# Ledger of designs, part 77: VHH binders against p49116

Target 1, 238 residues: p49116
Amino acid sequence: EGPLLSDTHVTFKLTMPSPMPEYLNVHYICESASRLLFLSMHWARSIPAFQALGQDCNTSLVRACWNELFTLGLAQCAQVMSLSTILAAIVNHLQNSIQEDKLSGDRIKQVMEHIWKLQEFCNSMAKLDIDGYEYAYLKAIVLFSPDHPGLTSTSQIEKFQEKAQMELQDYVQKTYSEDTYRLARILVRLPALRLMSSNITEELFFTGLIGNVSIDSIIPYILKMETAEYNGQITGAS
Key: E = the ipSAE of ESMFold2; O = the ipSAE of OpenDDE; V2 = 0.75 times the mean of E and O plus 0.25 times the DockQ between their complexes.

## First folded at step 5 (VHH)

Design u18 (framework vhh_brivekimig_d4; at its last look DockQ between E and O 0.69; V2 from the best seeds 0.00; counts 0 for: pae E 4.3 > 2)
Fold by ESMFold2-Fast, scan of step 5:
Structure u18 (fold): chain B 238 residues (1-238), chain A 121 residues (1-121)
Amino acid sequence: as target 1 above (238 residues)
Amino acid sequence: EVQLVESGGGVVQPGGSLRLSCAASGFTFSSYAMSWVRQAPGKGPEWVSSISGSGGSTLYADSVKGRFTISRDNSKNTLYLQMNSLRPEDTALYYCVKGGYMPWRDEFDISSQGTLVTVSS
């Protein structure tokens, strides 16, 4: 019944740690990334179709796609995050690690390739001037992906993905009626998200996690917490 | 005023078990996530585990996952940590703190005495 997403689901407002330090450090990068991850998971939780799939399916789905959701969030929030500055700081650290012989050259090359792919993705989205509605539906298409290994209830997930695709098409055709090929240009960007390693994303943005806890463990924790506590975690209020 | 009183620590041999308790007062206990934090001699605080206000969500540091169980009794304003298969590296002062897991938070409001856990021999 009704649309997959409401206007509430289009709103995606990242609150950054304040103030930005003079010199970027692991703490600031990890906090910024974690706020975006928490916001992305809160966004997913708020979708009635997502809730209807049930706790176990919700956990499996987000574990499979968190890196794609996170990367879309990085692109959407690139300006607010000063993402280019964060990536420059990471690159500087990697260059210093080469000089100090702390990391293998092969590992550094893998990480640099990941950063370049991420930059290319964010630049392509910026060039296309993707709006808030388009981002919301792209995130929904990624979230409701029935083709991840180990998923159950794939028929319902596929139904919700198709609904997201149809609603995106309807929106683009109405809003950008003079741009016949806009939807195609947007959709061909999505496969790039699956080329980005979740392990490398975790290494780049989540190295400062307290107590050595994995993203896989954080996901069910966030998905099962009460809304008021979820909001408190994001703002640091308690 | 928020008051937290830890108890249940002691000396145990490797492989042993202990159950820690934290009696909370001065705030609406069921409205807040709670955490256990430990501090080994000469080291900074290390987050161990967190539990949501309702108890429906828990999270553990990788070093204790599968061995420790966090729980709460909101009717008694009490937080618990069941510690099994204890190792020498678990030796620390254990503190309960108001608030849940924050991936970036390296500061913990530790105002209580804590309870000492010593795993030896």
Scores: ipSAE 0.639, ipTM 0.840, lowest interface PAE 1.5, mean pLDDT 89
Fold by OpenDDE, look of step 6:
Structure u18 (fold): chain B 238 residues (1-238), chain A 121 residues (1-121)
Amino acid sequence: as target 1 above (238 residues)
Amino acid sequence: EVQLVESGGGVVQPGGSLRLSCAASGFTFSSYAMSWVRQAPGKGPEWVSSISGSGGSTLYADSVKGRFTISRDNSKNTLYLQMNSLRPEDTALYYCVKGGYMPWRDEFDISSQGTLVTVSS
């Protein structure tokens, strides 16, 4: 059948809105996040195995794992995005809400913890110096997770995940032959993704979506969009 | 030159239905996603719905989801908006816009006159 991923799947270039404003407003954050989301979806679509699952299955799959994919994308694109600055801006916006007594103490705690977890995850990935190939395989492993409820073709999904894992293993062994525990160190980071709430992520990054559209609704729209339209969304100026 | 001409607007009672049409010319219609945008008096433009060039992908604002249906006939270079269960808050000028859904922006290149939809008892 051939490899799950090819070199074409390693490229993951996020184009940020330009210029960066002095003050990161909700629109900038939302645009940046949306571009990453679109890129992630486009990336998934570029995988033959993903297409082989069919539109219904692959849509369900992305709906189940978009937060994890998005988070991996944040980690991978943290520098280009100036993620720390974005997160700081988000926190500042939240502080305004706090001052206005719009959030409960418990909710504030939840949101702040989420931001902390997100930052921690991205920092941990940076410390590991994860390369483009490793990110590609990790995203594939996350994408082809059979353990989400409501999925069809779980056996096939599992096979794809295993293939991704094997390819990652092979890559790490070849590229980092002297670091025998690198694979393990990388894989043990994945559980952290499951600790993050998709709802909170959506609230933090996608509050500015026009029409109050949910990510759940946008996912099938993106996945069915033509490539030319994708490119327009990803590279187009605001 | 891009030309968009909306039609189908009118006065309807709450709960009523209307079907809007947009005739497009001056560009390869099937190559572009299209959107409906509406503007109520004293308010800014509001995104309503988008459809991909092929028509295979559609998206709706939460305010109209389940009530409105966007469609297109590329052979006729025409965009449609079926509006059911209309509400007074749906009252607006409706514009056809070249381009798809932009999650982060509410600025639209409105160059047409629009069609007026009035929902009132």
Scores: ipSAE 0.612, ipTM 0.825, lowest interface PAE 0.9, mean pLDDT 92
Fold by ESMFold2, look of step 6:
Structure u18 (fold): chain B 238 residues (1-238), chain A 121 residues (1-121)
Amino acid sequence: as target 1 above (238 residues)
Amino acid sequence: EVQLVESGGGVVQPGGSLRLSCAASGFTFSSYAMSWVRQAPGKGPEWVSSISGSGGSTLYADSVKGRFTISRDNSKNTLYLQMNSLRPEDTALYYCVKGGYMPWRDEFDISSQGTLVTVSS
């Protein structure tokens, strides 16, 4: 009983690797994306309703929705990350790869389409001026999705999702009372998240994982890692 | 001063088992994630496994998942690696390292001599 989220769940501060490289590189992109992934997983873990579902359910939920949470995080942190610059650099690299015959044309088309969908999503969220409270509730709605196969406690998960929806509705009506259709405009953006390919997201942002360890294996590791331990490793990484 | 001393290596046949140990001193062991890293002859270092400071979270390289088990005993400041179903490609010098896995980190601060594992007929 009580609200699903508190003010502590609205704070979502991404810290970028330092120093900023002279030239954008794969290591910087992978570290930046990994920091966002860690922040997103620990955000989910901090929610009492999420904790109440148990460790196996927690892992299953995050495995099912991590790409949606990550994409919402990209949109929320697009300016801090200089995401438009990162995506432009990736597009230029792909165009050079065509000139050098390094990638199949079908794969390049898939990756370019995904990049355009991501850019469109992020631009639409920026145009709506989605605030931190709205992002927190949207993340909760995608986190507590009962629709994924293999989940247990789906009745409880559905109740949490409905509570997130109710709290978003109440927040929008209170804060944007003169914008009658704001909630509807926000909610119609969610289906676009389901169209994002987790496979391509890994290729775009997590090059350091290729051939080494999967996101599927990292998720339970991140979820069980203590926040103080993560923060200490980020400090040591600098 | 930080010291990490590995032991338990040896020669085994394919399919065999070994248990490596790492005695840690000079730092608060339980406050740090720990890793095993191996280096085959003529190859660069390869991350093998990591474990959180509490021991509650583990991660394995795909090449060893299901065969190796990392563990720790914080009361004894000791890190372990149980290696089962060993293969010739597991032949390497094994090091314990202070610090956990991070996706962007491809360098390891190896400050010890390691323990040699040889898998051969």
Scores: ipSAE 0.236, ipTM 0.644, lowest interface PAE 4.3, mean pLDDT 85
ESMFold2 (binder alone), look of step 6: mean pLDDT 83; pTM 0.833

Design u19 (framework vhh_brivekimig_d4)
Fold by ESMFold2-Fast, scan of step 5:
Structure u19 (fold): chain B 238 residues (1-238), chain A 121 residues (1-121)
Amino acid sequence: as target 1 above (238 residues)
Amino acid sequence: EVQLVESGGGVVQPGGSLRLSCAASGFTFSSYAMSWVRQAPGKGPEWVSSISGSGGSTLYADSVKGRFTISRDNSKNTLYLQMNSLRPEDTALYYCVKGGYRPWRDEFDISSQGTLVTVSS
């Protein structure tokens, strides 16, 4: 009983590092991305249904879907982040790497294709004018995915996903009653998230700060982080 | 002249670890990507890993991903390869190469003696 998400779970406010450097660098990009990742994981932790699944299940779910949550966060926060400027800086870095014989052409092609997919996704979401409630429910649908290999409690996860879908439907039909097919247009965007490589996302946004530590290895740490420690990470105050 | 000198190879049991080093001289080390390439007995060169000049970007062959870590210290003009969970199939002569990964194996400019890694069972 009760709604899956409350108004507090719809709130998603990213605080960017300041000041923005004159020239974008790997450090600024990685810090910005890390703040978004930490915000996304803290958001997931705050959901009572997520907490009810237990620590081991929580870790498994976030490990399976962090890239999907992060990509939805990039789309939602694209203006705050000046994402187009960040992606342009990454492209410039990759072009310089080709000229300086630093990376293979095949790898750069793969990475550029990933950037194109990311831009297309974010542009699609912007065109649909997805609101904060819709983003919250899309993130919940992604988070409570019962079909990832190795998950336990899949029946309970499926029930939470169905609840997210029902609440999204109720919201869209009530709020956008004049637009009969809005829900369908929104939901058909989600499969693209699973085609995006988490390894390439990690390479683009996290290499400069993570070093030799993978996102997979830090997820349990972030999920256990105290609120004050978490706030230090997202504001840079530490 | 450009010079690359590998070291750190040896004989290790399966599951063991080794750390390879490559000392570079004669060029601006931080301005170039570096790669590790290996050659098993009777086989052609196989690309293992690459690192960008700044160290901010790394690439790994699928066969070594999760087991090997490439790193560099630009203040010492030194490239490293940390090899964990070694397997008999990792047995090869390991070379440090100036430049990033290339799609064609025969394009690797191997100008050094290499360091021998033998994983024995």
Scores: ipSAE 0.000, ipTM 0.094, lowest interface PAE 22.3, mean pLDDT 82

Design u2 (framework vhh_brivekimig_d4)
Fold by ESMFold2-Fast, scan of step 5:
Structure u2 (fold): chain B 238 residues (1-238), chain A 121 residues (1-121)
Amino acid sequence: as target 1 above (238 residues)
Amino acid sequence: EVQLVESGGGVVQPGGSLRLSCAASGFTFSSYAMSWVRQAPGKGPEWVSSISGSGGSTLYADSVKGRFTISRDNSKNTLYLQMNSLRPEDTALYYCVKGGYLLWRDEFDISSQGTLVTVSS
């Protein structure tokens, strides 16, 4: 019965590592990205509909869509993260890697194309002035995607996605009644998220993680964390 | 005041087993993930394993997967590391740390004495 999302799901507050270093480094970038990923997964697990699907389905859904959720989070938190500064630092590092002959030119091209796609997406969202409610429903639409390869038992997921779409439509029609085509402009941007490689995102933002642990490996771990445990992780060593 | 006390280390032959313990106090143990970190002679600290507050999720470094098992007893505020099929390269001081999967850090917040594990013939 009730709405898919409550007011608690609209609040999405990223706490950045402090202090910010004078010069950006891999450590700061990876910690900032990890905090956003943690926040995104904590957001997803707090949704009653998501919890109702069960642990195995929850893990499969987040493994399939974490890159889309992360990218939406980057767009939503671009200002607080100073994302443009982080991307500039990554580009500078890549250019230095070319000069030191540490990475192939073809690989650099793939990574630069990914950064361009990311910048285009974030710019398009900023231009549309997407609000907190719209971001929450867009994240729900990508989370409850029934069409990922290998996903089993899709009927309930499709129902939740349709509910998210309906609630977004109702919100936009009431809040932006003067802009008849706003919903269409917003939704047409979502396919771009699936064109971005999760492997390249992982390499750009998570390469400095300690241990040989992949995002796929940490997803089940994060999804089972208690609220106090989650907060402890975000604040670091307490 | 967070207090962590490791025990259970010793000398063992290759292929042997040891069980490490960490007694925790000064915080709500069940509300926090816990980790094991080791430091081999002449090397920097290496993350080994983490366990969620409830014990429902575990994570392991590739070098120990299939050989080590992390567990906890929240009623006793105690963290465990069961180490099987020990190798000479597992020789290190082992530390218990408050916190789960470790984000990139310059160094670990190790304030305890640790417990020494030596694997030798």
Scores: ipSAE 0.013, ipTM 0.433, lowest interface PAE 8.1, mean pLDDT 84

Design u20 (framework vhh_brivekimig_d4)
Fold by ESMFold2-Fast, scan of step 5:
Structure u20 (fold): chain B 238 residues (1-238), chain A 121 residues (1-121)
Amino acid sequence: as target 1 above (238 residues)
Amino acid sequence: EVQLVESGGGVVQPGGSLRLSCAASGFTFSSYAMSWVRQAPGKGPEWVSSISGSGGSTLYADSVKGRFTISRDNSKNTLYLQMNSLRPEDTALYYCVKGGYYPWRDEFDISSQGTLVTVSS
């Protein structure tokens, strides 16, 4: 059969809310993050191999890996989002919370460590100058992870992950032929994604957006959304 | 164009049940997600539940999970909300709206009369 990903899967264009506010606020951060999350899930469901696994498996996979996909998306879209500015605003808020004793020191430490891990990850990806093809395959590798608890069709998921790994290898060796260790440098970045807490990501980027629903609740709805509905969500039109 | 008519509201005591209906016309009902939203006295509209066009996916506000069930009959162009274990805080005007849940906004295209649900002893 053909390649796992087509050129359409390399295109990953985040449309930011407009106008940009004079001061970053929770609403703007949450709306930006929501758009990235929706874009990431739409990207995943557009992959024929993903569709072939069936709705129940698709939901289980995305529930297990949304934080990894989202974090890769943050790194890929860091410039478009002005992610460094967003993280600086969050850090400033946390520092003010320390001054006012509004949060426990242990809680602030957990959140700050998460932000440092996120910054380290994004900086490493930027330093490696990861291109759009490499991001697409890295997202596919984390999406088709057969090792999450409770998954069915694990053999087929593993096959798709292996195909993603092979196609990434072929791309890197062809495109960066003189950089013998590039693939290894890229792949060793992936385990860090699993050390990042999805609960803390949700608190940082989706506070005030989720309201009465969790991301776990939103995922199956978005994956079953019709194309017209999805387009309405990201553009604000029906 | 789009016409939505809610019915089924009433006065019920705590712990009671009601089934709301919404008759839709003027658009291809099966092609659109539908939602229930409510507005309590003195408060803004609160999203309650959504269902995809095919009926294959549903989403609920945490306050109603396990108590309310959204469903649709595309052959009758009708949306339903089955409300069980009703609480005083469920007292509101209930509206059906064309479209699904929009998590980054709380604005809804409410053009219908709604149906009043009052839960009191």
Scores: ipSAE 0.039, ipTM 0.511, lowest interface PAE 5.9, mean pLDDT 85

Design u21 (framework vhh_brivekimig_d4)
Fold by ESMFold2-Fast, scan of step 5:
Formats: sequence, C-alpha cells, structure tokens
Structure u21 (fold): chain B 238 residues (1-238), chain A 121 residues (1-121)
Amino acid sequence: as target 1 above (238 residues)
Amino acid sequence: EVQLVESGGGVVQPGGSLRLSCAASGFTFSSYAMSWVRQAPGKGPEWVSSISGSGGSTLYADSVKGRFTISRDNSKNTLYLQMNSLRPEDTALYYCVKGGYKPWRDEFDISSQGTLVTVSS
C-alpha cells in the first residue's frame, strides 16, 4: 500500500506576484488568491489516491471542499501572503462602503463575521505552530471527506480519510511525543472550515476574475490542466 | 532566553566533509522539532533540513538530499548536521532554528551568530 502522502506532498511553496503594491487593489488580491487556489488543486492532483478515484469523483470532491482547502492554504501561507494586511485592506474598504452608500446591513454583517472567523482560524493555527506535515495531512482529511451530498465511491473516500487521520496521528505522536493533547487541539480546528461560506470567500478574494466566472465552474478545467499549463498560471508565463 | 549556539564550520575542499553542532538552552529541547537554515553571501535564507523532537522523522531540501544527514542528541540538547560531498554552492553561514519545516515562510527565527562554511579549492 505505502503511505497516503510522500515528502513531495509536504512541500507547499506559494510564489507571490511581484512586490506587494503600496496600495492593495482587487487585481493583486485576486492574482494572489488565484495562485493559492491553483497550487491547492495541483497539490490535490498529485496524490495517487486522489487520481485513483477518477476524474468525475475528483471534480465532485474539489467542488465540495475547495473553500476548506483554500482556507487551510490561507492559514499555511498567511505570512508569505501578508494575509493580515490584505484582510485589513478589505475591512477598510468595507467600512468605507458603509459610510458612502449601503450594502445591506445584513450583508455587511455576514462579510464581517466571515473575516472574523477567518482571522480566528488563522490565529489558532499560528498559535499551534502547525508544521508542513500537519498541514499536508489536514488538507488530505478535508479532501477525502465522504460526507458531502452527491458523492459516489464514498466507501473508498472514507478509507483514504481514515488513512490520512492515522498517518497524522502517527506523525504527531512521534514528532510531538510530550504533547499528549496536540492531535486533539489540531483536529478540533477543522469543523470551523465548514462554517465559512464559499460565496463570501469568492466575493472577498476572487472579485477580480474576468467574466464574473464562478470558482465552481472553473474547477473541472483547472483539474484537467497539464503541468505546463498549471506552471504557466502560477508564473504568468505565456 | 532561548539560546542557540552553532559551531563546527570551517574551510574545506570540494568533496570534503564537515559536522556542524548546535547547542540549545532555555527550552525543553526534546519537545521541539529543529531545523538547519543557511544564507549564502548576498542571498536570502534557504531551509536545509528539519528533524522531529523524537528524531523519528527527518526532511531535507532537494539540493542536499543524499549528502547531508540531520541528527540530534536529546540527552545533550544538541542538534547536528553531517555534511558530505560538499560543493562550492554549499558555502554559506549556517543557522540552527527552533521549529520544523515551514517552506511558506521567508523569515526564520534566527537570533544566533551562525557558523561559516566555506567550500573552495
């Protein structure tokens, strides 16, 4: 059988677009988020167990969990992205929108609650000092979630999730042997990911997408990209 | 309060070997993963290798895999890096860092002086 993940799946290196501008804009935020999303999907595609489920199942799984994978990626890459600076700029824009004209009060509340939940999640992961192996296995647990509506092959997906959980447990027990409750502290962070709206994530991070295209609609095409096309998207190469 | 002191650097010919040491104090050494990071003249820091608290798991940068071996002695609060088949491009100031593999970070918790390794003929 071998392990679910190899050392190559632990590597998760985000390449940011040029130097961060002095004034953050929709283009920079969208480009940064798109690179993270593409990196996350390419990471999922590289897992042999994921490939073995077949194209239709792969598409269904990623459509169901992309927001959870993206949020884990935001937490993992928070420092290289300067995520706190990006979120502060979004909050400032939102506060100015209240003063100048009205988004509905209810919508502003929903968006602000989403930002607070995201900040809380990223802060909790930072305080736990989650390492690269732990992030890789948390992403695998999220990816191989058998409980999304409409999935086929749920038995096989559940087996891969259990394998991810078992390998994470083994890693944490060996690496952090004196911290008996570390695994529990890590795992209780995961339910919060499902409380975050994918629609609000799209609005905050992907507003700059040309043609008002939804993330759900582009997922099948990203998953079909050849490695060269994927690398072209990350680097902006022709 | 956390103190890390690197040693073992020097000048060596290409193909030679060196063993670096890092003496740790001010924290429970065995409870933390440890890493080696290097910085070549005029370049940013580059992660080299990490080891778990127990020593049961190790990870290496592709550029050093098969040539370098990370190890630790928890009874002595000491981290080691055995460097074999050294190349000119391995020339750098080497730092011991508290914590494991975090390739998404460009900054490292480097508060020590490091140890200089020079590979030249």
Scores: ipSAE 0.000, ipTM 0.299, lowest interface PAE 13.1, mean pLDDT 84

Design u22 (framework vhh_brivekimig_d4; at its last look DockQ between E and O 0.03; V2 from the best seeds 0.00; counts 0 for: pae E 5.1 > 2, placed apart)
Fold by OpenDDE, look of step 6:
Structure u22 (fold): chain B 238 residues (1-238), chain A 121 residues (1-121)
Amino acid sequence: as target 1 above (238 residues)
Amino acid sequence: EVQLVESGGGVVQPGGSLRLSCAASGFTFSSYAMSWVRQAPGKGPEWVSSISGSGGSTLYADSVKGRFTISRDNSKNTLYLQMNSLRPEDTALYYCVKGGYLPWSDEFDISSQGTLVTVSS
């Protein structure tokens, strides 16, 4: 039994739409978010253990954890994405909606709190200076979470999660030998992901989806998409 | 040169069925995802469905999910759209488009004439 992850799973390069507009409109935000989502899912698909679970289980796992994976991706790609600028733009759009009295006070509060949580999480990860290996393992731990309802093969999923945890531990011990508590500091950030609403994330980043297609609906489509097709979408070579 | 030719449109009563076809040429058909887009009079183009190059992945707009089926025959360079339980709101010009679903874009490379589907009593 080989390692859960290899060096190939460490690479996580997001390509942003170019050029960046002066004004970040809903389209730009949605495209950026979609690219990240696609990248995250294709990353998951590239893991042999993930493939070994079968298509139905794979789809169920991604449906259960896409928000967490996406959020980790936001944190990891925060600089490349100019996440702070994107979030500011989202807030500005939200303010317009508020002025138009399209949202209830309670909903406004919920959305603003969510944005705050996202920002805080990403900031906390930046402060920890999480590297590419650590992100890869954290994503794996999140992906192979057996505690989501409705999952099959939970025993196998748990084994994969444990393997991810062990590999992370080994990596941290080897790479950060002088920081005895780094592993603990990293792992204690994961619960914050569970506090974030997938629905609100979808509303913030994916409101521009064509045809009112939900993330749940596109997950199977993305997972079955050929890599070449994905790359074609990124380059506009449709 | 990329050429797409739609066919199969016509007049049908509500609840009826139609099957659209799109003959593709000028590119390696199996290497590209394909989509159906429709445009009603006075409205912008609306994405309907997409299928991956291999045909292993399909996606539908909520408005047609459960009623429409997209498929392809790569040996014939042909794209299909089976439309069942048709509704008056399905009335539109239907276009075959090279390329898959793009969640962030409502712009489609429509270069063909389309085929007209009219659903009326």
Scores: ipSAE 0.180, ipTM 0.615, lowest interface PAE 2.1, mean pLDDT 90
Fold by ESMFold2-Fast, scan of step 5:
Structure u22 (fold): chain B 238 residues (1-238), chain A 121 residues (1-121)
Amino acid sequence: as target 1 above (238 residues)
Amino acid sequence: EVQLVESGGGVVQPGGSLRLSCAASGFTFSSYAMSWVRQAPGKGPEWVSSISGSGGSTLYADSVKGRFTISRDNSKNTLYLQMNSLRPEDTALYYCVKGGYLPWSDEFDISSQGTLVTVSS
């Protein structure tokens, strides 16, 4: 009945660990990535339409799309994160691993291809100058994807996705009225997100997780937390 | 004053079981997530498990998943850790701490004496 997203859902502010170390390390990268992942899950939890689907559906949707949400978050927060510097450090590490024969050539190739795809995606989004409203609706489109295996309530999920698409179209037409093809240019970027391996994303950004816990386990834990407790964690309240 | 008192540790053979308890006072127990953290001799603290304030959400370190079960009784202000299929590497001082799992935090507010768990080979 009402709009899918409110102005509060456009706000997406990542607070980075401070200070940034002189030399990037696994801990800093993992902390930065984890903050972004938690912010992304908190964003999804705050959507009334998402809440209406129920906890089981919520868990299934986020488990299926966390990599797509995380990658959109990386693109949106690339400047705040100094993502280019993080990726350059990872590439330098891979070059040293090639020289010292510490990793298989096939694995190094897969990881490098993933990094290049990520860079290409982030560069295309930056070149299009995607704004906060556009990012919010793109995240909603990937969140409300009815085509993941094992989902229930697929007709309701599809309706929410269509609503996100329509509200994005309305926004772009009103805000960028002179650019007739902007919406099409934005939407054709989305298929690339599904070509990126969630396993490689986890290896690159989340290897430093405390207690060696998987993203698959963290997702239902965070989504099933009481709202007040979750808010306390992301705001740093004791 | 927040006070946490652990108990239930002991010596057990590999494959055995122990149930740890943590008696909490000085705060509204049901309003806070709780965690179990352990410290093996000569090592830093390792997060083991967390439970939300209501008990509706739980998380486990991969090393203990399927063997340990965290639970709480808010009417008794008590946190529990049921440990099954114990292994020598589970040998440590076990602490309960106020607060849930946070992936980017390696700091734990350990203010209690803990309870010693020794798994004899």
Scores: ipSAE 0.634, ipTM 0.839, lowest interface PAE 1.6, mean pLDDT 89
Fold by ESMFold2, look of step 6:
Structure u22 (fold): chain B 238 residues (1-238), chain A 121 residues (1-121)
Amino acid sequence: as target 1 above (238 residues)
Amino acid sequence: EVQLVESGGGVVQPGGSLRLSCAASGFTFSSYAMSWVRQAPGKGPEWVSSISGSGGSTLYADSVKGRFTISRDNSKNTLYLQMNSLRPEDTALYYCVKGGYLPWSDEFDISSQGTLVTVSS
C-alpha cells in the first residue's frame, strides 16, 4: 500500500480564542485546550490506516493514547498557545493555595511535578527544533502503539507503527542528511509521554468542559463527529 | 440529584485492611472521574486518590501510594478504595466525590456523609 501519511497530515494550525483576556482563567484555558484536542482528533481520524482499523479499534486506540497526542500537540503549538504563560499562571495559583493551606498538599505537589515534566518535555522538543513532518510521524508512532492493554488487532497496529517509524527515518535521513543521530535524539523523547497523567492533564486544561467530563469517556463521541462539527470546534466558531 | 453513599468503614488494627465502597446515582457515572477525600479529626480535607471515567488512569497521594488501590465498576455505578497496611494516621472520615482534583478550586465539593475508618490498637 502507499505511504502512511501524506502532506495533508503535516498541516496542524491551531487558532487561539480571541481576544486574549487580560488575566488567564479556566474558560480561556479550557477553550484553548479543547481546540487543540479536536484538532488532534481530527488529525488522527484523517489517516487512512486509522480508518482501516474500524470504529471499535479506533476508540480503544485513541482512549489509550489521547494524552500523548495532546502533549505532542502542546509541544508543537507551545508558542501559539503561549503555553509557558498559561503554566506559570497555574503554578502561581497553586503556590498561593499551598501558602493558604486551602488544598491537599500531596495533590498540589503531584500537579506541580507534572507541570515541570511538561515544561521540560516542551523545552526539549523546542531545543531539537522538531519540524512539522517530524511531529506528524511522532504522533503516528504514539497513535499506533500496540502495547496498550485491551487492544485488539495488535499485529496490524504494530505494522502501522513500524511503517510510521520507517517513514520518519526516511524523512530525517533525506532532510537532515548531515545529522546521523537526529532520529535517535527525537525517538528518545517519546518515553516521557507515557509518564504524563491523563487525570492531571484533564484537571489542568479541561476543567469546565461539559461539566468536567472525563476526556477518555467522550472519545467515542468525538470520533463520530461530522467534519463540519470538527471545524466548528477547532476554530471556536459559535 | 447527585447521590453518593459511602460504606465499608470500621475499626481495624494497624496493618489491617478495609475496602470502601461508594454507590453513585443521579448522573452518568462512567462519564466522570471520581476521587476519595478524607478528613481526620482536627485537620482539613485531604485528597487521597482519583480515577478516570473509564478507569484507565489512577492517581494517589504520596502518603497512600503502594497501600491503597482505587477502582471502579461502571456496570454497578460503584467506586472502591482498597486500603491495605493501614496506619493510625489513616484514621479519618472518608468521602467519595464526583470529579478529579480541581487546581482552579480551593475546596473539595463534598456532598455525602462519608464512612468512618478508625485504625487503633
Scores: ipSAE 0.155, ipTM 0.579, lowest interface PAE 5.1, mean pLDDT 85
ESMFold2 (binder alone), look of step 6: mean pLDDT 83; pTM 0.830

